VHH binders against Nucleolar MIF4G domain-containing protein 1 (NOM1). Designs and how they scored, part 2

Target 1, 198 residues: Nucleolar MIF4G domain-containing protein 1 (NOM1), of Homo sapiens (Human) (q5c9z4r362to559)
Amino acid sequence: KKHVKGLLNRLSEPNMASISGQLEELYMAHSRKDMNDTLTSALMGACVTASAMPSRLMMEHVLLVSILHHTVGIEVGAHFLEAVVRKFDAIYKYGSEGKECDNLFTVIAHLYNFHVVQSLLIFDILKKLIGTFTEKDIELILLMLKNVGFSLRKDDALSLKELITEAQTKASGAGSEFQDQTRIRFMLETMLALKNND
Short names: E, the ipSAE of ESMFold2; O, the ipSAE of OpenDDE; V2, 0.75 times the mean of E and O plus 0.25 times the DockQ between their complexes.

## First folded at step 1 (VHH)

Design g13 (framework vhh_gefurulimab)
Fold by ESMFold2-Fast, scan of step 1:
Structure g13 (fold): chain B 198 residues (1-198), chain A 124 residues (1-124)
Amino acid sequence: as target 1 above (198 residues)
Amino acid sequence: EVQLVESGGGLVKPGGSLRLSCAASGRTFSSYTAAWFRQAPGKEREFVSAISFSGGTTYADSVKGRFTISRDNAKNSLYLQMNSLRAEDTAVYYCAATKLSIYHLTDSRYFDYWGQGTLVTVSS
């Protein structure tokens, strides 16, 4: 609905409490299914843009989901995550015109940062990307680690260590298969910095 | 709508193996994500493993490499093969199912359908 879109367009840190309260009222007035469909559609429209989303704006939108996940119910976060993962899978396989894939990936990162999803999801995604290890995958790995690396180390240092070992093994066999091999080196340096508490 | 019944629990020595089964009733179980949870005395329910309708799997860190989840959609059945059992694996094991297709959502609150549980005791 237009009302939900309007609320998201005005979303900022100072008005978060007001806007989340208004959405909670809408959830009381409408079916959970209708509200989840409407909210998810509006959030996808706001967050899955061709241009890279500003970090602050992305965090604010995902934080709103986290608040509603806590106050309204866990199905809010589940519904949104389902839509995000489905859209990411489609765009990852078939491509997009811009930064939609990056934006979806950043949404997943912040769903983890705000405790809607667990580190298990993040590690599963990162292991898949290391398995395929394309130039696109390396950039997504870097994007994720930039957003959540220290939290992953805190939550599961062993899985992080295993992830780094897999990445090093893949990198040692990469040769001239990538357009910009400098990015592989930077990714490994980032991983080692996380491992070594730098 | 969907009823779940666990079986296969029992007493096992440390280092032993046990296979749990979960029988589901319901024509659409094959489209559900299914999971195993456990609850030790005095503790909250803990996630063990989940499997999607397409066979994608997720494991809790404490059971990775020791437990294997599998399903047989033709038989509406879910399984948990438990190897290298430890005293800390002692718990009531619950079969759970959810309509959500994503198997990475491991919080017990995402699961709508639950069995009554089967006791696994790993005795020293």
Scores: ipSAE 0.000, ipTM 0.179, lowest interface PAE 13.0, mean pLDDT 82

Design p01 (framework vhh_podentamig1)
Fold by ESMFold2-Fast, scan of step 1:
Structure p01 (fold): chain B 198 residues (1-198), chain A 117 residues (1-117)
Amino acid sequence: as target 1 above (198 residues)
Amino acid sequence: EVQLVESGGGLVQPGRSLTLSCAASGFTFSSYAYGWYRQAPGKQRELVAAISGGSTLYADSVKGRFTISRDNAKNSIYLQMNSLRPEDTALYYCAKVPYWGRYFDYWGQGTQVTVSS
């Protein structure tokens, strides 16, 4: 268990193959349930920090999950996704002092980028955020689109157009506070650029 | 990638004017939206002005007194501050607003503005 944490602490692109191989060996030696619990706990500890995770380090951790998802079994990615979504929901509802919510959302973005989850999940999440449309929701929408917008357009351009229409409709009914209007404007400009192949 | 460096701050008397400059290095400067934020000691950072292309937006506290502008040829944005008040005393930052792509929001180092007699 401490061994898994040690492997993650040393994780980098050059040693990805070695570390994933060692984790595959651990999955052969232990129950899948115990390994999924241990791996998910260690990854959550590494990725869900109060400060924003460095992009490279976040991508490397999520890429490791993707490799194991495809080599060990789909239950690896499913177990991790369930933990991430559950933690995100709790932090989103009850708040946190730091960047834990942003980090969890970035994990979800990279699970999509590395083919552990499908575009339908991302669209579902974005539609829910548009439904509530708070300042934090707008920040999260921008964070997601920055990470996956082009891939969403490639995977499902029609759903992206529908999402943009929903955002425009919601924006028309939004409050008139200056900061909210500024963020809404920039979100819509980002969405328009994606729709228009910019 | 865009890096931002603020300049032009200083000590000024109430009612006077000051112009802040923000110089960007990198590519695709004209493709981004930019904003000016400020933070006074012991207070939260607040957005005071934003520019996207030729369109501008201002916070109520500075509307009519501050003007944000950009010069794409010089990769710079500016904040013209008129009728300065002691309440405008703060460290001023320029920041790139989130946009599609792999670029992150950047904060500059900030430039101090002190309004006192």
Scores: ipSAE 0.000, ipTM 0.127, lowest interface PAE 16.2, mean pLDDT 77

Design p02 (framework vhh_podentamig1)
Fold by ESMFold2-Fast, scan of step 1:
Structure p02 (fold): chain B 198 residues (1-198), chain A 116 residues (1-116)
Amino acid sequence: as target 1 above (198 residues)
Amino acid sequence: EVQLVESGGGLVQPGRSLTLSCAASGSIFSSYAYGWYRQAPGKQRELVAAITSGGTLYADSVKGRFTISRDNAKNSIYLQMNSLRPEDTALYYCATRLYFGSRDYWGQGTQVTVSS
């Protein structure tokens, strides 16, 4: 585990090929179960911090997962995704006041950007957040759209339009009982800008 | 699959303490989030405390009086309730969720009655 953590701590764009190759070699030398557990633990430790993760470092870590997902096997990405989703749900429902939830959500966004997961997962997550529509949910929706909005439009413009309609309907129903609607309006404006090719 | 069994409830005098236990089975305990909920007659079920790898969370009404903890070796979650008040009277439930969008797993509940 110390060796894998050391490789991740040195990870950068210029050494991505070297580090992914070293990890592929470790997968050949160890059981898939042990390597998946070790890699996922190390990645979670690196990416799920109390402070917001720098975008470059986050993208590099998720890109590494994507490379291994395609070179070693789909179980690498599946194992990591399962751990990320479980931890996101835990922190979302019960978690601390730090940026761990934001970081986990950004990991999910980049798993989509790097083709480990499909747009259907992203739409399912966004619809769930619209269903509950708390202040935290609105911020998470904005965070996701910032990271993947153009890709969602490219992959499934019709589902994006449907999602926006659901958000508008939910916002309309929340009107008189929601005192601060500034962030809701900003979210809807962001969604409309994405839909209208602005 | 996950099964949750609560215990430790009972009748206590105001100002006393109770410890509730939740025994979890069929799960990888350390990878899950757990919460304690309560429901008083005629009221909605409310979250009183939660524990995750990221920390603990408490409802304002119990903050400073209740402490949630877990013992991974025993696969158990605890709620230490201090300075109990009559308004703490409720059926207390242990709950967990395996991942985002999965079903919640709930125990059967354990009754806590705070009365002189």
Scores: ipSAE 0.000, ipTM 0.154, lowest interface PAE 13.5, mean pLDDT 79

Design p03 (framework vhh_podentamig1)
Fold by ESMFold2-Fast, scan of step 1:
Structure p03 (fold): chain B 198 residues (1-198), chain A 118 residues (1-118)
Amino acid sequence: as target 1 above (198 residues)
Amino acid sequence: EVQLVESGGGLVQPGRSLTLSCAASGFTFDSYPYGWYRQAPGKQRELVAAIHGGSTLYADSVKGRFTISRDNAKNSIYLQMNSLRPEDTALYYCAREDWYDLGEFDYWGQGTQVTVSS
């Protein structure tokens, strides 16, 4: 609906409660499927852009999803997550010269930060990126750890230690190019800082 | 408000040493990776040395000759350049590298000229 799009276009910190309340009313008046389809489409249009999304704007949109996930029902967050993961997988495989992949990855990070998704999903994604370990993968690993590293440590310190060990092992066999060596070193430094309470 | 200011460049004889300094202001110094880049006339900018926390990396052309360091108390990054060669002649830039933002919010200094010539 155009109405939902209008609400998202006005979304800001001060009006979050008002807009979430209006969306809750719409969920009571319409089918859950229609509302989930409409909300997810509108959010994807707002968040998955060719330019890098400003952090506050991204957080506001994902926070709205988290509020509805907790007030309306878990199917709201599940529907949005499914769309985000599918879009990320497609763009990751087929490529994009814009920042759509980065924006989708940041959405996933904030879905975790706002308790819509569990740490297991984040670890699964990071392990897959470590497995392939391309320049793009290293940049995405750093982007994710910047956004969620301490929360991952709080939620599952043992899995974080395992992830760091996998990255160190992979890195010991890489580093044929200076740029790759620099990115790998910064990634490992970030991981070790997380492990050591820094 | 974010500023990086380089100093220490100049004309120097081959085989001698220079120390470049970069003073950073306007942000939390310890939160970011830093690098020294250089650009010779007609060539692309290249990364010379990088530092993030306690980890350092160097371009093959300068390994064993250059040392990057930081002083967090002084919000400063340094490049100690030993055994200088004519091919080290370039404009040297200090940069804040933000790998977390894929380099999109990089900040650069104005550069300091290093000329190695007899």
Scores: ipSAE 0.000, ipTM 0.141, lowest interface PAE 15.6, mean pLDDT 78

Design p04 (framework vhh_podentamig1)
Fold by ESMFold2-Fast, scan of step 1:
Structure p04 (fold): chain B 198 residues (1-198), chain A 117 residues (1-117)
Amino acid sequence: as target 1 above (198 residues)
Amino acid sequence: EVQLVESGGGLVQPGRSLTLSCAASGFTFSINAYGWYRQAPGKQRELVAAISSGSTLYADSVKGRFTISRDNAKNSIYLQMNSLRPEDTALYYCAVGLSWLRGYDYWGQGTQVTVSS
């Protein structure tokens, strides 16, 4: 729908309340499925770009989802999350030339920051990446921790400590001659800094 | 070969409780994301509750009344529904995906819940 895309193109912090209100009215006038499909498509077009999305713009788009999730209904956030995760899975497995994977992962991070998803989903994702532990996985772990590390510590410090222990164990078993020792070391240092900060 | 079988539905008075069960077979239970959806006649399917390895998510309309849980030893997912209301009347479906990264791939046949006097 051209109308929804137009609203998203104008989205900014000062007009967030106005735009979310207009979208709520559209949800009243149209079917749930049509609105969810349209909103998700428009948000994907805005957020899943070949270049890295600016942090502020990404946060504003995900905050809009959070507002609608809480005002219209949880199905809004769930529909968007399912689309994001499915797209991430496809790009993660089959690759892309750009930053689409990074952008999708950042969307997931901000869905957590804005209370659409719980910390345990983030821990599930991070544990899977630690399980495979490729160069790409280490970069995604760092990207996630950069965006949500302090919030994860605040929400569930025990699970964060368990995650760090799993990462340390995996790293010690990884060998040396073919692993990216520098990147692994930096990841572990980042994790320990999160654990030890006040 | 993946199969989901729902049970526990039925006719119940407003204010009472029901527990729905979903028995899963044909896959490794512990790595899956699960959801409960519901659909009233003529309406779209609505996500009610979801669970992964420990994370849970609920629709606003059921938050505080419904609880989703899992039992890995029994390969089962449960939806405990408290303080049932007439608007909770629907066909309830169990859904599973192999991981959160894959979405929901398999669905049960559904179990009917009717809340009326």
Scores: ipSAE 0.000, ipTM 0.122, lowest interface PAE 17.0, mean pLDDT 78

Design p05 (framework vhh_podentamig1)
Fold by ESMFold2-Fast, scan of step 1:
Structure p05 (fold): chain B 198 residues (1-198), chain A 116 residues (1-116)
Amino acid sequence: as target 1 above (198 residues)
Amino acid sequence: EVQLVESGGGLVQPGRSLTLSCAASGRIFSYYPYGWYRQAPGKQRELVAAISYGSTLYADSVKGRFTISRDNAKNSIYLQMNSLRPEDTALYYCAAKPIYFSGDYWGQGTQVTVSS
């Protein structure tokens, strides 16, 4: 529906309650499958852009998903997560010219921050990136940790410690080009700061 | 988002010292890795020194002679250059290079000339 797209285009923190209420009304009037498909399509169009999304705008869109996930039903968040993960996997494997991958990764981070997904998913993603350890992977690891690192420590400090050890081991086998070493060192610095209460 | 302005360049004799300053503006100053880069005539631009939260890195050619530091309260980074050599002659650039963002931010550069 064009109506749903119009609501998302006007979404802001002050009108969040009004817009979520209107969407709840639409869910009562239409099939949940049709509404989930419409909402997910509209959110993907809004969030998966070639330019980096402003952080507040991204957070507001993901917060709306979280509200509906808790008020309408858990299938709302599940449907959106499935679409996000599928699109991320495709963009990660096949590439894109812009910031679509970064934007999708930020959506996943905020789905965790707003309690739609569990820490296990975040750890699984980070472990895969450490396994391949390309320059893009290091950038995505840092992007995720900047968004969720303290929450990961709070939820599962042992798994975070193990992740950091894996990253340190992988880094010791990496090439010594000065620029790559600088990026890897900054990543490890961020990880150790998270482990050590900063 | 970030603007960088270098100062402190000039002409110095070999063996002397010079301090470069870089004034930064921007809301995420403390989260960015910062670096000093240089470009000599006819050569490629190279990384001289870099600083993050608690780590510093130096090019082998300047290690032990140059020190990078920052003052987050003043939104500034510094390069203290000791025991200067003619080979250090270059245009020096301050850069903020966010690892997790596509862009980087560069200053306009400040000339350092080491000659007798």
Scores: ipSAE 0.000, ipTM 0.115, lowest interface PAE 16.9, mean pLDDT 78

Design p06 (framework vhh_podentamig1)
Fold by ESMFold2-Fast, scan of step 1:
Structure p06 (fold): chain B 198 residues (1-198), chain A 118 residues (1-118)
Amino acid sequence: as target 1 above (198 residues)
Amino acid sequence: EVQLVESGGGLVQPGRSLTLSCAASGFTFSDYSYGWYRQAPGKQRELVAAIDSGSTLYADSVKGRFTISRDNAKNSIYLQMNSLRPEDTALYYCATDYEFGWDEYDVWGQGTQVTVSS
């Protein structure tokens, strides 16, 4: 645990290959369960912070998971995804002190960007947020689209078009319930810009 | 002290070209994504073009006419606008996803006016 935390504390793009190689060696020396539990715990500690984290820094941690998912086995990514989703659900429903929910959501976005999860998961999440359509949901939708919008359009432009239509319909029903309707406008503009007229 | 400053706007005739520039300061430019938005009088603000480290995105109305680019060494992004039309008339804003997204952590410039008229 101590050694894994040390590796993650030093993680950066230039040393990614070295750190992933060291973790792969640890997976060969220890049980898969122990390593998955240790890695997930260390990553959650690094990524789930009260302060907003720049997406690039978060991306580096999730890229490490993707590398191990490919080199060690798919259970690495599956174990981490399960922990992230459970923590996100708890924080989303019960609240948090700061930006933990946003950071967890960014982790999910990058798990998609690095091919650990499929676009269907992202569309399911976005549809649920559109269904409830609170101020917090609008911010999470924008955060997700900012991180994965280009990839969603490439993977499934038709589902993206359907999602945009649902969001437009929901937004048309939204009145003065929102303090700042500008965020709804940015969400819709982002969605429309992502749509392929082809 | 994160700041974005747009320049390059002006009055131009239809069919002409303009290049907008956005200078960024106060942070590590290369770590973030950037976009150009525009707002015409009486209309909603719309995303025109966006650029991250590996991808570009364009609104359908500007595809093939506008090109977004970035120069990390100069801490700047650009919007090359060709074959301008009267409907391109708007206040153009540069934006960055400083921190992590397009929410309250977004940093916006003050805008530069582009007017296309004969």
Scores: ipSAE 0.000, ipTM 0.135, lowest interface PAE 16.8, mean pLDDT 78

Design p07 (framework vhh_podentamig1; at its last look DockQ between E and O 0.31; V2 from the best seeds 0.00; counts 0 for: pae E 6.3 > 2)
Fold by OpenDDE, look of step 2:
Formats: structure tokens, C-alpha cells, sequence
Structure p07 (fold): chain B 198 residues (1-198), chain A 119 residues (1-119)
């Protein structure tokens, strides 16, 4: 545990190969279950904090996961993803005053960017948020689109079109429920811009 | 408890057809991808076919001959095998794919059903 945490603390782009190699050696020396538990715990501790994690640092951590996912085995990404989704569900349901949700969403976005998860996960998450359609949901949707919007358009334009239709429908019925319609408009404009490759 | 139970294997002559079935239980069936794998004597386990929500994948050796399908209402996966060859002889496994992961990553396996193609 201490060794894994130490490696993560030193993580940077220039030493990514070295650190990933050392972690691979640990996977060879220990049970995969133990390593998955240890690594996931360490990653969750590093990435899911009350304060916003620096974007570059977040990308490096998730890139490491991607590397290990492809070199060690699919269970690495699977185990981490499960923890991320579980934590998000818990925090989203009960609310949080910190940036934990934002951090978790960013993690998921980068898991997609680094080819660990499919676009289907992203669309399902976005659909769910459109379903509840709160101010916080709109913020999270915008955050996700900012990180993966163009990639989603490339991967599945049809699903994006459907998502936009759903968002428009929700927006049309939410007029009196929002004090400020500016964020809703911005969200829709963002989605349409992605759709039209603007 | 997650369970995958294969059936439909047997002895057939070359050129004949066979349909394998896999019954799933203990989880939300529609949320996952699925795959058929096979292991021939003295060979490594290999992917035969996989299916997710709206997409399929086939090994080159079975393209045009095998068809994978799913029935969400029956919690079942099928492998229709046509124009069977002796080289198709193997123990065939059904596997559950982890949802949302890139590619067809499997986390649960059945015990397998034997397919033997011989004259």
C-alpha cells in the first residue's frame, strides 16, 4: 500500500513509463485481487477529493489506469470503474458540498478518452442527468461535454442527436422551475454545436 | 449468484448445423455483453463471437458460418453454427461481458458444452 501510494505521488508524464512498469512488476509479484484493491484505493484517495483536482494531474492518474488496463489486464480498469461509479452514485444521491462529483465525472470522462470505457457509458450518464434535470445536473452535463463532446460526436452521432432531443424536451418544460435560463440555453447550444461540428 | 449454463453441444457430422444456448441468471441480463469462446484440444481458448447492444464480433474462422444472438426476455444467448468443420471441435464457453468497458471484456464464464464434429 505504501509503495503504491508512493508511486502515485511521484506520477508525472515523464515518469509514466517507469511507474507503470513498476506497478506491472508488483502485479507479477502479488495477487491481482490484492493489487486491484490496493491500486483502486490509492487512486480513489488521490482523485476523489473535496477540492478540485488539477486537470493535468487527473489526466495522468487516469492515463496510468488505461496503461495498466491494456498491459496487465481488463480487470484493472473494471475494478477502478466500479469503485468510481459506486462512489458517484453514493455522492450524487445524498449530495456533496465539495468537488467530489466533479472529480468523479472528470475521471469517467478520461476513462473514455483513454479508451477504457465505451461511449455508451457516457450517454447513459448524460441521459440520466437530463432525466433529473437540476441545476447541478446541467453543470455536470456541461463538464462532461467539455471533456468528451467531440469524441462522442465522432463515436456516435446518432446517440448524440437523440440526447439533444431529450434535452430540448426537458428544457421546454422547465421554464418556471429555473431562476436563470442562461445555463440551459448554453447547454443546448453546446450540444447543437457538437452535433453540427461547429 | 451469477450463473451461465451452456447447452446444445453434441456430436455432429461435417457440414451439419448446431445451435448452442446459454442461460443466464443472477443478474440484470440486458445490461451486459456476451461472448462465445472455444478451446480445442491442445490449443488456447479463443473468442468465437461476441454480442453487445446492437453490435456483433466474429472470429475470422467462423465468419459467414456462425451467428451469435441474444434474447433479453429469456435471459439467453445463442450461437447458431452452420457448415460445421472438424476444426470446430472444441469445448464451447459462454461468457458475460462487463458493461461499458472497451472491447468485450469477460468476467464470468460457464462450464462449457462439448462440440465434436466428426464423420
Amino acid sequence: as target 1 above (198 residues)
Amino acid sequence: EVQLVESGGGLVQPGRSLTLSCAASGFTFRSYAYGWYRQAPGKQRELVAAISTGSTLYADSVKGRFTISRDNAKNSIYLQMNSLRPEDTALYYCARGIPYLKSYAMDYWGQGTQVTVSS
Scores: ipSAE 0.129, ipTM 0.558, lowest interface PAE 1.4, mean pLDDT 91
Fold by ESMFold2, look of step 2:
Structure p07 (fold): chain B 198 residues (1-198), chain A 119 residues (1-119)
Amino acid sequence: as target 1 above (198 residues)
Amino acid sequence: EVQLVESGGGLVQPGRSLTLSCAASGFTFRSYAYGWYRQAPGKQRELVAAISTGSTLYADSVKGRFTISRDNAKNSIYLQMNSLRPEDTALYYCARGIPYLKSYAMDYWGQGTQVTVSS
């Protein structure tokens, strides 16, 4: 437990191979369930905080998950993803103060970019945000597209086009619920640039 | 007992349509993601289409021709295959997946149903 936290606290790009190797050894010495519970808990505590996390530090932690997912087994990524999705659902349903939601979105973006999760997760999240279409939802859509938009187009341009169409329809029907329509226009412009490969 | 049973395969002429079905039992159907995979003789198994609760994805070779769907009330997954070509000839598998994990994370596979497209 304390050993896993210690390894995560020391994590950096130069020592990634050493730390991943030590975690692999721990997986060999302990049950997969106990290791997955311990690793996921430590990673969630490090990455999903109320304060904004530096982008490179977040990326390094999620890259470690990707490495272990491929070297130890898919249950590493599956266990972590389950925790991330549960936390996202809770935050979406009940709300949260601080940057927890932004950090969760960045974690999910990195999981996708590091090939742990499929684009289906990204599209399901974006569709949910477009469905509710609040000002916070628009900001989260922009955050996600900033991190994964190009990759989404490469993976499934058709699904991206359908998403943009849904967003355009919601924007047309948004009415007067918004104080400032500028963010909606920026979202639509960003989506059109991604569709047109601009 | 987890079961995935494919059906609907057969011999069909090029340009025609075929619908594959996958009946699921022994687990809470709506809690999972699903995929259709295919394997032609001498080739590796490849993803054809996948579906979650709100999203689909397709291999480039089948986009615009194939449609995956699910019916949570009937515990079934479908693959509508239109404009079939000889290169679509393969053994088609239904698979259950951990939601949103990459396709190689499928934890249960059906036995497969043969689709043959020939003149």
Scores: ipSAE 0.015, ipTM 0.368, lowest interface PAE 6.3, mean pLDDT 80
Fold by ESMFold2-Fast, scan of step 1:
Structure p07 (fold): chain B 198 residues (1-198), chain A 119 residues (1-119)
Amino acid sequence: as target 1 above (198 residues)
Amino acid sequence: EVQLVESGGGLVQPGRSLTLSCAASGFTFRSYAYGWYRQAPGKQRELVAAISTGSTLYADSVKGRFTISRDNAKNSIYLQMNSLRPEDTALYYCARGIPYLKSYAMDYWGQGTQVTVSS
């Protein structure tokens, strides 16, 4: 466990190949269950912080997961995804005082960007957020679209169009007194720009 | 309980078409990817086609002849097989992929349906 945390603490783009290779060696020497538990715990500790994670560090940690997912085995990504989704659901439902939810959401976005997860996960999450449509939901929708919008359009333009229509319908049902009108307008403008290939 | 039940197999002549169906139950169908695999006697099981939410993949040997599709409302996936060849003779399996993962890792399999292409 101490060894895995040490490797993650040193993780950077230039040493990615070295660190992923060392983790592959550890997977060969230990049970898959023990390594998956240790790696996931260490990654969650590094990425799911109360402060907003720097974008480069977040990308590097998720890219490491993608590499191990493809080199060690699909259970690496499966185990990590299950932990991330479970943690996101708990924090989203019960709340948190810091940026943990934003950080988890960014982890999910990069799992998609690095080809660990399907666009369906992103669409399911976005539809859930549009359904509840709170101030926090609108900010999370914008955060996700900023990270993955063009990739979603490339992977499934029809589902993206349907999502945008649902958001427009939800927004039109909101009265003029809705406190987040400026952010809702920005969200819809962002969505329309993606839809129109701008 | 997770169940995948294939149907539509049979004996057909070369050049004909056949449609396989796979009915899924016991879980939330829309959250998963699916694949069709086949195994001929004495050969390893191979991927024929796979489908996720927004993408499909085909083995080179069937590309242009076979089409995979899904119907979330009916909890079913299909394999439309055109221009069948004797080499397509195999036991065809429906499989469920691990939810949300972009991989060919399958966690549940059907019992299979026999397709025989012979004159």
Scores: ipSAE 0.233, ipTM 0.610, lowest interface PAE 2.1, mean pLDDT 84
ESMFold2 (binder alone), look of step 2: mean pLDDT 84; pTM 0.852

Design p08 (framework vhh_podentamig1)
Fold by ESMFold2-Fast, scan of step 1:
Structure p08 (fold): chain B 198 residues (1-198), chain A 120 residues (1-120)
Amino acid sequence: as target 1 above (198 residues)
Amino acid sequence: EVQLVESGGGLVQPGRSLTLSCAASGFTVSSNYYGWYRQAPGKQRELVAAIYSGSTLYADSVKGRFTISRDNAKNSIYLQMNSLRPEDTALYYCAKDLSPYWLSEGFDYWGQGTQVTVSS
């Protein structure tokens, strides 16, 4: 609906309660499927841009999803997550000229931060990226850890330590295969800081 | 009930164009993730183009030459292929609800495919 897109265009921290309440009313007036399709489409249009989305604006959009996930029903978050992950898979495999991949990955990070998804999903994604360990994968790992590292440590410190060990082992073998060694070093330093509670 | 039916393939000379169509039945096209895959003899199946909402994505091998689109009123997805090359020769499939590579869910729906042969 055009109405849903209009609400998202006006979304800000001070009007979050008003906008979420209006969307809840729309969910009562329309089928759940139609609303989920409409909301997901509008959010994808807002969040998956060629330029890097401002952190606050991204966080506000994902927070809205979390509110509706908890007030309307878990299918709201599940529907949005499926769309985000499918889009990420396609962009990850084929690339894009802009920051669409980074924006999608940040959406996934905030879905975890706002309790729409569990740490198991984040660990699964990170393990897959460590498995392939390209320069792009290292940048995505770092992006995720900057957004959720402390939350992952709080939720499952043991799995985080195991992940860090796996990354260190991969990095030991990779060395000169990468053009920019600085990103690998920074990723490992970030991981070590998380492990040591710095 | 639910199905995808591809058409529009054929034998063409290099440099020519073809438009592939994918007719959907038993569901609506408007909000789902769709892709065009191809498989050449002796090669792995690859995703060449995808569409979700208003966004489109292309494999590097086809960027600038192929365009994916949909017509919600006709419940159809299209692949416009320009400047065709011999390496584009393959069986082309339409697919709905592409699964992310870290999810083990299979694709829900596949068409039978339409053959594209680019030969002089």
Scores: ipSAE 0.000, ipTM 0.110, lowest interface PAE 15.5, mean pLDDT 77

